# VH-VL binders against q39962, part 43

Target 1, 193 residues: q39962
Amino acid sequence: DPTDGFTEVPLTEDNFVIQKPYDKPLNDRYSYKNGIRRLWVYENDKPFKVGSPTRPRTEIRIKGHDYSSGVWQFEGQVHVPEGTSGVTVMQVFGAVNKATALQLRVYNGDLKSYKSNSVATDIYNKWLRVNVIHKVGKGEITVFINGQQKLVVNDDGPAEHYFKCGVYAAPDGSSNYMESRWKNIKLYKSDNK
Below, E stands for the ipSAE of ESMFold2; O stands for the ipSAE of OpenDDE; V2 stands for 0.75 times the mean of E and O plus 0.25 times the DockQ between their complexes.

## First folded at step 15 (VH-VL; framework fv_ucenprubart)

Design q5 (at its last look DockQ between E and O 0.89; V2 from the best seeds 0.00; counts 0 for: loop humanness VL .255 < .304, pae E 2.7 > 2)
Fold by OpenDDE, look of step 15:
Structure q5 (fold): chain C 193 residues (1-193), chain A 119 residues (1-119), chain B 108 residues (1-108)
Amino acid sequence: as target 1 above (193 residues)
Amino acid sequence: QVQLVQSGAEVKKPGASVKVSCKASGYTFTEYWYMAWVRQAPGQGLEWMGLIYPSSGSTWYAQKFQGRVTMTRDTSTSTVYMELSSLRSEDTAVYYCARGYYDEWMDYWGQGTLVTVSS
Amino acid sequence: EIVLTQSPDFQSVTPKEKVTITCQASQSIGDFLLWYQQKPDQSPKLLIKYAEESYRGVPSRFSGSGSGTDFTLTINSLEAEDAATYYCLQYDSYPDLTFGGGTKVEIK
């Protein structure tokens, strides 16, 4: 199991900060019911901040555990409804040459690293266990789906890092409506790996 | 290694214009970054002037400087420029460029450029 | 426009003493607050992001706290090298940002 050798970092609701279109109330783009966090956004929604050039998003920003060293792991179960495409559902923020070390995107039912490197196929309407391990010292990120290693990539250099999940419209090819659902979001840390 | 190297000190007369450059290196210039300009009058605090997005050339200026400041970029040389016109004595300051993530913090700063405006 | 008011403007502190700097916003800015350190004849350096998160390489004696309108930068045990001016900056109104007036810390 990818969590072997890791210690869970206790999270509270205060660690879950929602980033959403700046002109929408929270309940118009986010809900939390029965342990499930539902995040959605429309292609023509406003960005997170006024005047920002970024694409629309509704994302959970994991707060309080930003990191620039060590070995960290994100775990969560994700459900992407059919029709959602051209969207980032999970991010490792921070890099030297770009804003993120990793983006897991959905295109037509496929889960990919950015626009390439297929991670999983036929993912619609299913719960997938996602584990992302970031070994900062090695500059390495490993992605697991349902406990199986699917991808190993470089992190594009040391930076300030944190995890995000939800929906962040891709640069292009986004569906009008984009949604992801998340449950059992956890954070792990290992100083010995 | 990320570096921001600014142009040298300038001496200008009132009414003139000044154009300060900021050359970026050590990262992808046209990625998800903004370049901010911040100035500091002698013995005073930091003052936000605005920012430019090198990828698109889009700008956002502080209200105080609207109509008098122009920020541009040259992607071929990874350089950002800040031009301030109709200079006044109160524009005497050290001007800094600073890189930042979209919607986030500034992490790297230039060394600063002293602009002196005097008759 | 969001206005940040820092206090005090100046303080002289003995080494190893605790330093407290406050920053008050004219309206709620959540946790979108940065703390910068500027030493004489140097460019500013980022210390704290998101009000409470220490930036990479920042000594543990520096800490930030607060949310909404009231924020605090704390130096738990002042070192001689900490002589500098400290600024808060809000980025809630990004891309229209504003600095506090600064707090100069000198060593006795």
Scores: ipSAE 0.792, ipTM 0.922, lowest interface PAE 0.9, mean pLDDT 96
Fold by ESMFold2, look of step 15:
Structure q5 (fold): chain C 193 residues (1-193), chain A 119 residues (1-119), chain B 108 residues (1-108)
Amino acid sequence: as target 1 above (193 residues)
Amino acid sequence: QVQLVQSGAEVKKPGASVKVSCKASGYTFTEYWYMAWVRQAPGQGLEWMGLIYPSSGSTWYAQKFQGRVTMTRDTSTSTVYMELSSLRSEDTAVYYCARGYYDEWMDYWGQGTLVTVSS
Amino acid sequence: EIVLTQSPDFQSVTPKEKVTITCQASQSIGDFLLWYQQKPDQSPKLLIKYAEESYRGVPSRFSGSGSGTDFTLTINSLEAEDAATYYCLQYDSYPDLTFGGGTKVEIK
């Protein structure tokens, strides 16, 4: 199991910061009911900050555990309703050449690393367990879907890193409406030195 | 390695203009990043001037400098320029460029360019 | 424009002692507050992001705290290399950023 050899890092609601269109109240784009966080955005929504050229997002930024070394892991379960496409649902923030070391995007029911490396197909309307292990010392990020390793990529470091999940409109090809649902979001750190 | 290398020191008379360059290397110049300009008068604090998005060339200028500052970029040379016109003695400062993540912090700074305005 | 007021303007501090620097915002900025260090004749260097999170490579003796309008940078045991001017910077109103006036720390 991808969590073997890891210790859970406790999270509270203070660690779950929601980034959303600047002109919308939180409940217009986010809900948290029965352990399920629903995050949605429209392609013509405003960016997170006024004046920013970034695309619309409603994302959980996991705060308080930014890292630049060690071995870290994100875990969560994601559900993407049919009709959502051209959207990032999970990220490892921070890289030298670009803003992120990893983006898991949904295109037409397929989960990919950015626009290319496939990690899962036919993902609509079902729950997937996602684990992402970042070995900073080796510059490697490994993606697991339902406990199975699907992808290993380079992190393009060195940088400050943190994990995000939710919906962030991709540079191109976004559907008008984008939604993801998340539950059981956890953070782990390796016991290895 | 990320590097921001600025043009050399300038001496100008009041009423003139100055154009400072900032050449970027070691990253994707036209995506993910803004380039900011920050100045520091001798013995004084840091002062935000504004930014440019190299991808589009779009700019935002602090109100104090609106009408006197122009920021441009040349994507073929990965270079940002800041031009300040109608110079006054109060514009004597070290001018820094700094790259930043969209909506986030600045992580790499240029070495600074001293601009001296003397009558 | 959001005004950041730093205190004190200047401190002369004995090595190994604690340094406390404050930054007060004219309106709430949440935790969108950065701390920068500038040594003489050098460019600024990022120390703290999101008011309390250490940037990579920053010694553990530096810490930040606060949210809303009142923020603190602490150096829990001053070392000689920490002689510098420290600036807070808000980015809540991005792209309309503002710096505090700075706090110069000298070794006594």
Scores: ipSAE 0.559, ipTM 0.847, lowest interface PAE 2.7, mean pLDDT 92
ESMFold2 (binder alone), look of step 15: mean pLDDT 93; pTM 0.946

Design q6 (at its last read DockQ between E and O 0.82; V2 from the best seeds 0.86)
Fold by OpenDDE, fold request of step 19:
Structure q6 (fold): chain C 193 residues (1-193), chain A 119 residues (1-119), chain B 108 residues (1-108)
Amino acid sequence: as target 1 above (193 residues)
Amino acid sequence: QVQLVQSGAEVKKPGASVKVSCKASGYTFTEYWYMAWVRQAPGQGLEWMGLIYPSSGSTWYAQKFQGRVTMTRDTSTSTVYMELSSLRSEDTAVYYCARGYYDEWMDYWGQGTLVTVSS
Amino acid sequence: EIVLTQSPDFQSVTPKEKVTITCQASQSIGDFLLWYQQKPDQSPKLLIKYAEESYRGVPSRFSGSGSGTDFTLTINSLEAEDAATYYCQQYDYYPGLTFGGGTKVEIK
């Protein structure tokens, strides 16, 4: 199991900060019911901040555990409804040459690293266990789906890092409506280098 | 490594214009970043002037400087420019460029450019 | 525009003592608050982001707290090298980014 050798970092609701279109109330793009966090956004929504050039988003930002060293792991179960496409559902923020070290995107039912490196297929209407391990000292990110290793990439560091999940419209190919659901979001840390 | 290198000190007369440059290196210049300009009068605090998105050239200026400041970029040389016109003595300051992620913090700063306005 | 008011303007502190600097916003800015350190003849350096997250390389004696309108920068045990001017800055509204007036910390 990818969590072997890791220690869970306790999270509270204060660690889950929602980033959403600047002109929408929270309940119009986010809900938390029965342990499930539902995040949605429309292609024509406003960006996160006024004047921002970014695409629309509704994302959970894990707050309070930003990191620039060590070994960290994000875990969560994600459900993507059919029809959602051209969207980032999970991110590792921070890199030298781009804003993120990793983006897991959905295109036509496939889960990919950005626009390449498929990590899962036929994902619609299913719960997937996602584990992302970031070994900062090695500049290495490993992605696990349902406990199986699917991808290893370089993080393009050094940078400041934190995890996000939800929906962030891709540069192109986005469906009008984009949604992801998350449950059992956890954070882990390892004492190993 | 990320570096921002600014042009040298300037001495100007009142009513003149000054154009300060900021050359970026060590990262992809256009995508994911904004470049802000911040000035500091002698012995005073930091004052935000505005920012530019190098990817689009879109700008946002502080109200105090609207109509008098112009920020531009040259993507081929990874350089941002800040031009301030109708200079007055109170514009004497060190001018800094500073980069930041879209919607996020400023992390790297230039070394500063002293602009002196005197008769 | 959002006005940030820092307090105090100046502190003369004995080494190893605790330093507390406050920053108050004229309206809520959530946790979009930065702290910078500026030493004489140097560019500002980022210390804290999102009000309480330390930037890379920042010593553990520096910490930030607060949300909404009231924020605090704390130096748990002042070192000689910490003599500098500290600034808060909000980044909630990009068209109107603003800095606090600064707090100069000198070693007594």
Scores: ipSAE 0.922, ipTM 0.957, lowest interface PAE 0.6, mean pLDDT 96
Fold by ESMFold2, last read:
Structure q6 (fold): chain C 193 residues (1-193), chain A 119 residues (1-119), chain B 108 residues (1-108)
Amino acid sequence: as target 1 above (193 residues)
Amino acid sequence: QVQLVQSGAEVKKPGASVKVSCKASGYTFTEYWYMAWVRQAPGQGLEWMGLIYPSSGSTWYAQKFQGRVTMTRDTSTSTVYMELSSLRSEDTAVYYCARGYYDEWMDYWGQGTLVTVSS
Amino acid sequence: EIVLTQSPDFQSVTPKEKVTITCQASQSIGDFLLWYQQKPDQSPKLLIKYAEESYRGVPSRFSGSGSGTDFTLTINSLEAEDAATYYCQQYDYYPGLTFGGGTKVEIK
């Protein structure tokens, strides 16, 4: 199991900061009910910040646990409804040559690293367990789906990092409506540093 | 290795213009990043002048500099420029460029360019 | 334009004592506040991002706190190498990434 050798880092609601289109009330793009966080945007929504050229997002930014060293792990379960495409649902922020060390994107029912390596297929309308381990000292990020290792990539460091999940419209190919649902979001740190 | 290398010191007379360059290397110049310009007069604090998004060339200028500042970029040389016109002695300062992620902090700074305005 | 008001402008502090610097924003900026350290003839160095998150390589004696409009940089036990000028900067409203006026800290 990808959590073997890790210690859970406690999270409270204070750690779950929602980034959303700047002109929308929170409940127009986010809900949290029965342990499930629903996050959505439309392709023509405003960016998160006034004056920003970025695409629309509604994302959880994990607050209080930014890192630049050590071994860290994100875990969560994600559900993507059919029709959602061209969107990032999970990311590790921070890199040297680009903005992120990892983006997990949905394109036409497939989960990919950016536009390239397939991580999972036929993902619509079901829950997937996602684990992402970042070994900063090794410059390495490993992605697990349903407990199975699917991908290992270089983190393009050194950088400041934090975890995000939700929806963030991709540069191209976005559906008009984009949604993800998340539950059981957890953070871990390795005991073996 | 990310580097921001600025053009050399300038001496100008009041009423002239100055154009400071900032050459970027070690990263993808036209995506993910803005370039900000910040100046610091001798013995004074840091003052934001504006920013440019190298991808589109879009800019935002501080109100104080509207009408006097122009920021441009050349994607073929990975260089941004800041031009300040109608110079006064109060414009004597070190001028910095700095790279930042979209929506996030600035992580790398240029070495600074001293511009001296004197008669 | 968002105005950031730092206080104090200057303080002279005995080594090992606590330093507190405040930054007040003219409107809410959420958590989007940076703290910088600048030594003579150097570019500013980032200390704290996102109001409270330490930047890499920054000694643990530096901490940030606050959200919304009121923010604090704390140096828990001042060291000689901490003599510098400190600036806050907001990065919530991109049409004006303004700085505070600065706080010069000297060793007494």
Scores: ipSAE 0.819, ipTM 0.915, lowest interface PAE 1.0, mean pLDDT 94
ESMFold2, look of step 15: ipSAE 0.786; ipTM 0.899
ESMFold2 (binder alone), look of step 15: mean pLDDT 88; pTM 0.894
OpenDDE, look of step 15: ipSAE 0.823; ipTM 0.923
ESMFold2, look of step 16: ipSAE 0.757; ipTM 0.901
ESMFold2 (binder alone), look of step 16: mean pLDDT 89; pTM 0.896
OpenDDE, look of step 16: ipSAE 0.824; ipTM 0.924
ESMFold2, look of step 18: ipSAE 0.684; ipTM 0.875
ESMFold2 (binder alone), look of step 18: mean pLDDT 88; pTM 0.893
OpenDDE, look of step 18: ipSAE 0.755; ipTM 0.909
ESMFold2, fold request of step 19: ipSAE 0.788, 0.780, 0.819; ipTM 0.910, 0.891, 0.910
ESMFold2 (binder alone), fold request of step 19: mean pLDDT 88, 88, 88; pTM 0.888, 0.890, 0.883
OpenDDE, fold request of step 19: ipSAE 0.678, 0.912; ipTM 0.894, 0.954
ESMFold2, last read: ipSAE 0.800, 0.814; ipTM 0.910, 0.915
ESMFold2 (binder alone), last read: mean pLDDT 88, 88, 88; pTM 0.887, 0.892, 0.882
OpenDDE, last read: ipSAE 0.918, 0.918, 0.919; ipTM 0.956, 0.956, 0.956

Design q7 (at its last look DockQ between E and O 0.88; V2 from the best seeds 0.77)
Fold by ESMFold2, look of step 15:
Structure q7 (fold): chain C 193 residues (1-193), chain A 119 residues (1-119), chain B 108 residues (1-108)
Amino acid sequence: as target 1 above (193 residues)
Amino acid sequence: QVQLVQSGAEVKKPGASVKVSCKASGYTFTEYWYMAWVRQAPGQGLEWMGLIYPSSGSTWYAQKFQGRVTMTRDTSTSTVYMELSSLRSEDTAVYYCARGYYDEWMDYWGQGTLVTVSS
Amino acid sequence: EIVLTQSPDFQSVTPKEKVTITCQASQSIYDFLLWYQQKPDQSPKLLIKYAEESFRGVPSRFSGSGSGTDFTLTINSLEAEDAATYYCQQYDSYPDLTFGGGTKVEIK
């Protein structure tokens, strides 16, 4: 199991900060009921900040555990309803020559690293367990789906990192409506590399 | 290595203009990053001037500098320029460029460019 | 316009003592506050982001706290190399990312 050798880092609601279109109240794009967080956005929504060239998002920004060294792991279960496409659902923020070290995107029911490396297919309308291990000293990110390793990529050099999940419209090809649902979000840290 | 290298010191007379350059290297100049300009008069604090998005060339200026400042970029040389016109003696300052992630903090600064305005 | 008011303007502090610097925003900026250190004739260096998150390479004696309008930078045990001017900056109100007036810290 990908959590073998890791110690859980306790999280509270104070660690779950929602980034949303700047002109929307929180409840217009986010809900948290019975342990399930719903995050959604429309393609023509405003960016997170006024004047920003970024695409629309409603994302959990995990606060309090930004890192630049060590071995860290994100875990969560995600559900993507059919009709959602052209969207990032999970990311590792921070890289030397771009903004992120990893984006897991959904295109037509397939989960990919950006537009390229396949991670899983036929993901709509079911819960997937996602684990992402970042070995900063090795510059390496490993993605697991339902406990099975699917992808190993390079993190693109040293940076300040944090984990995010939710929906963030891809550069193009986004559906009009984008939604992801998340539960059991956890962080882990390891001294074992 | 990410580097921001600015042009050298300038001496100007009141009423003239100055154009300071900031050459970026070690990262993707046209995506993910804004470039900001911040100045500091001798013995004074840091003062925000504005920013440019190199991707589109879109600019946002602090109200104090509206009408006097122009920021441009040249994507072929990965260079941002800040031009300040109608110079006064109180514009004497060190001018810094700094890059930042969209919507986030600035992580690298240029070395600064001293602009002296004297008659 | 968001105004950041720093206090005090100046401190002379005995080595190994605790330094406390405050920054007050004229309206809520949530957690979008940065702290910088600037030594003479150098560019500013980022110490703290997101009000409380330490930037890479920053010694553990530096910490930030606060949210909303009231923020604090603490140097737990002042070292000689910490003599510098410290600035807060808000980054909530793009594109107007204003700075505080600065706090100069000297060794007594």
Scores: ipSAE 0.694, ipTM 0.883, lowest interface PAE 1.8, mean pLDDT 93
Fold by OpenDDE, look of step 15:
Structure q7 (fold): chain C 193 residues (1-193), chain A 119 residues (1-119), chain B 108 residues (1-108)
Amino acid sequence: as target 1 above (193 residues)
Amino acid sequence: QVQLVQSGAEVKKPGASVKVSCKASGYTFTEYWYMAWVRQAPGQGLEWMGLIYPSSGSTWYAQKFQGRVTMTRDTSTSTVYMELSSLRSEDTAVYYCARGYYDEWMDYWGQGTLVTVSS
Amino acid sequence: EIVLTQSPDFQSVTPKEKVTITCQASQSIYDFLLWYQQKPDQSPKLLIKYAEESFRGVPSRFSGSGSGTDFTLTINSLEAEDAATYYCQQYDSYPDLTFGGGTKVEIK
């Protein structure tokens, strides 16, 4: 199991900060019921901040555990409804040459690292267990789906890192409506390299 | 290694214009970054002037400087420029460029450029 | 425009003493607050992001706290090298950014 050798970091609701279109109330783009966090956004929604050039998003920003060293792991179960495409559902923020070390995107039912490197196929309408391990010292990120290793990539340099999940419209090819659902979000940390 | 290297000190007369450059290196210039300009008058605090998005060239200026400041970029040289016109004595300051993530913090700063405005 | 008011403007502190600097916002900025350190003839350096997250390489004696309108930068044991001016900066109103007036800390 990818969590072997890791210690869970206790999370509270205060660790879950929602980033959403700046002109929409929270409940118009986010809900939390029965342990399920539902996040959605439309292609024509406003960005997170007024005047920002970023694409529309409704994302959970994991707060309080930003990191620039060590070995960290994100775990969560994600459900992407059919029709959602051209969207980032999970990301490791922070890099040298770009804003993120990793983006897991959905295109036509396939889960990919950015636009390439298929991670999973036929993902619509079912729950997937996602584990992302970031070994900062090695500059290495490993992605697990349902406990199986699917991808190993470089993190594109040391930076200030944190995890996000939800929906963040891709640069292009986004569906009009984009949604992801998340449950059992956890963080782990290891002192082992 | 990320570096921001600014142009040298300037001496200008009132009414003139000054153009300060900021050359970026060590990262992809036209990515998810903004470049902000911040000035500091002698013995005073930091004052935000505005920012530019190198990827698109889009700008956002502080209201105080609208109509008098122009920020541009040259992607071929990874350089950002800040031009301030109709200079006044109160514009005497050290001007800094600073890199930041979209919607987030500024992490790297240039060494600063002293602009002196005097008759 | 969001206005940040720092207090005090100046402190003269004995080494190893605790230093507390406050920053008050004219409206809630959640935790979109930065702290910078600027030493004489140097560019500002980022210390704290998101009000309480230490930036890479920042000594553990520096800490930030607060949310909403009231924020605090703390140096739990002042070192001689900490003589500098400290600034808070908000990025809640991004792309409009504003700084506090600064707090100069000198070694007694």
Scores: ipSAE 0.768, ipTM 0.913, lowest interface PAE 0.8, mean pLDDT 95
ESMFold2 (binder alone), look of step 15: mean pLDDT 91; pTM 0.918

Design q8 (at its last look DockQ between E and O 0.68; V2 from the best seeds 0.62)
Fold by OpenDDE, look of step 15:
Structure q8 (fold): chain C 193 residues (1-193), chain A 119 residues (1-119), chain B 108 residues (1-108)
Amino acid sequence: as target 1 above (193 residues)
Amino acid sequence: QVQLVQSGAEVKKPGASVKVSCKASGYTFEEYWYMAWVRQAPGQGLEWMGLIYPSSGSTWYAQKFQGRVTMTRDTSTSTVYMELSSLRSEDTAVYYCARGYYDEWMDYWGQGTLVTVSS
Amino acid sequence: EIVLTQSPDFQSVTPKEKVTITCQASQSIGDFLLWYQQKPDQSPKLLIKYAEESYRGVPSRFSGSGSGTDFTLTINSLEAEDAATYYCQQYDYYPDLTFGGGTKVEIK
């Protein structure tokens, strides 16, 4: 199991900061019921800050555990409804040459690292266990789906890092409606790996 | 390694314009990055002037400088420019460019450019 | 516009002493406050983010606290190399960013 040798970092609700279109109430783009966090956004929504050129998003920003060293792991179960495409559902934020070390995107039912590296196929309408291990010292990110290693990539350099999940419209090809659901979001860290 | 290298010192007369450049290296202009301009008059504090998103060219200026400041970028050379017109003696300052995460902190700064406005 | 008021404007401190700098916001900014250090003839450097989180590479003697309108930067044991001017900056009112007036710390 990818969590072997890791220690869970206790999270509270204060660690879950929601970023949403700046002109929408929270409940118009986010819900938290029965342990499930539902995040959605429309292609024509406003960005999360006035004046921002970024694409629409409704995302959970994990706050309070930013890191620049060590080995950290994000775990969560994600459900993407059919029809959602051209969207980032998970990010390792922070890098040297770019803003993010990793983006997991959904295109037509395929889960990919950005646009090219396939992570999983036929993901619609089912729960997937996602584990992302970031070994900062090695500059390495490993992605696990349902406990199986699917991808190993370079993080593009050490920076201030944190995890995000939800929906962030991709640069292009986004569906009009984009949604992801998340449950059992956890953080782990290890000093020995 | 991220580096911001600014153009050299300028001496201008009142009423003139000045254009300071900031060449970025070590990273790619992406939608998450902004470039802020901050100035500092001699012996005074830091003053935010505005920011530009180099990836799109979108700008946001402090109200104090609206109509007098123009921020631009050249993506082919990874350079951001700040032009200040109708210069006054009060505009004498060191001008800094600084890279920032989207809506968050400024992590890298240029070395500063001294602009002196005198008759 | 959010106004940040720092206090004091100036401190002369003996090495190894504790330094406390305050920053007060004209309205609540949550924890969206940054602290920068600017040494003479140098560009500012980021010290603290989110009011109390140390930035990468910042010595442990630096710490930040506070939320809402009142914030504090603390240097637990002043080192000679800490002679600088310190600025608070808010980023809650993004994209309008504003700085405090600064606090100059000199070594006795």
Scores: ipSAE 0.545, ipTM 0.845, lowest interface PAE 1.5, mean pLDDT 94
Fold by ESMFold2, look of step 15:
Structure q8 (fold): chain C 193 residues (1-193), chain A 119 residues (1-119), chain B 108 residues (1-108)
Amino acid sequence: as target 1 above (193 residues)
Amino acid sequence: QVQLVQSGAEVKKPGASVKVSCKASGYTFEEYWYMAWVRQAPGQGLEWMGLIYPSSGSTWYAQKFQGRVTMTRDTSTSTVYMELSSLRSEDTAVYYCARGYYDEWMDYWGQGTLVTVSS
Amino acid sequence: EIVLTQSPDFQSVTPKEKVTITCQASQSIGDFLLWYQQKPDQSPKLLIKYAEESYRGVPSRFSGSGSGTDFTLTINSLEAEDAATYYCQQYDYYPDLTFGGGTKVEIK
């Protein structure tokens, strides 16, 4: 199991900061009911900040545990409804040459690293367990789906990092409406490098 | 590795203009990053001037400088420029460029350019 | 415009003692506050982001705290190399990323 050798880092609601279109109140793009966080955005929504050239997002920014060393792990279960495409649902923020070290994107029911490496297929309308391990000292990110290792990539470090999940419109091919649902979001740390 | 190298010190008369350059290297200049300008008068604190997005050329200026500052970029040379017009003695300062992630912090700074406005 | 008021403007501190610097925002900025260190004749260096998160490579003696309008930078045991001017900056009311007035810390 990908959590073997890790210690859970406790999270409370204070750790779940929502980044959303700047002109929308929170409940217009986010809900948290029965342990399930629903995050959605429209292709024509405003960016997170006034004047920013970034695409629309409604994402959980995990606060309080930014890192630049060590071995860290994100875990969560994601549900993507059919019709959502061209969207990032999970990311590792921070890299030297770009804004992120990893983006897990959905294109037509397939989960990919950016637009390239396939991670999972036929993902619509079901829950997937996602684990992402970042070994900063080795510059490596490993992705697990339902407990199975699917991908290892270079993190393009060093940088300050944090985890995000939700919906963030991709540069190409975004559907008009984008939604993801998340539950059981957890953070783990190992002091092994 | 990421570097921001600024043009050299300048001495100007009141009423003139100054154009400071900031050449970027070691990263993807046009995407993911804004370039900010911040100045510091002698013995004073840091003062925000505004930013430019190199990808589009779009700019945002602090209200204090609106109408006097112009920021531009040249993507072929990975260079941004800050021009300040109608100079006054209080514009004497070190002018810094700094890159930042969209919507986030600034992580690399230029070395600074001293502009002296002397009558 | 968000105004950030730092206190004190200046302090002279014996090595190994604690330094406390405050920054007060004119309105709530949540946790979107940065702390910088600037040594003489150098560009500023980021110390703390998101009010309380240490930036990479920053010694553990530096810590940040606070949210909303009241923020604190603490140096728990001052080292000689920490003699510098410290600035807060807000980044909630983007793109007008204003700075505080600065706090100069000297070794007594």
Scores: ipSAE 0.660, ipTM 0.865, lowest interface PAE 1.9, mean pLDDT 92
ESMFold2 (binder alone), look of step 15: mean pLDDT 90; pTM 0.913

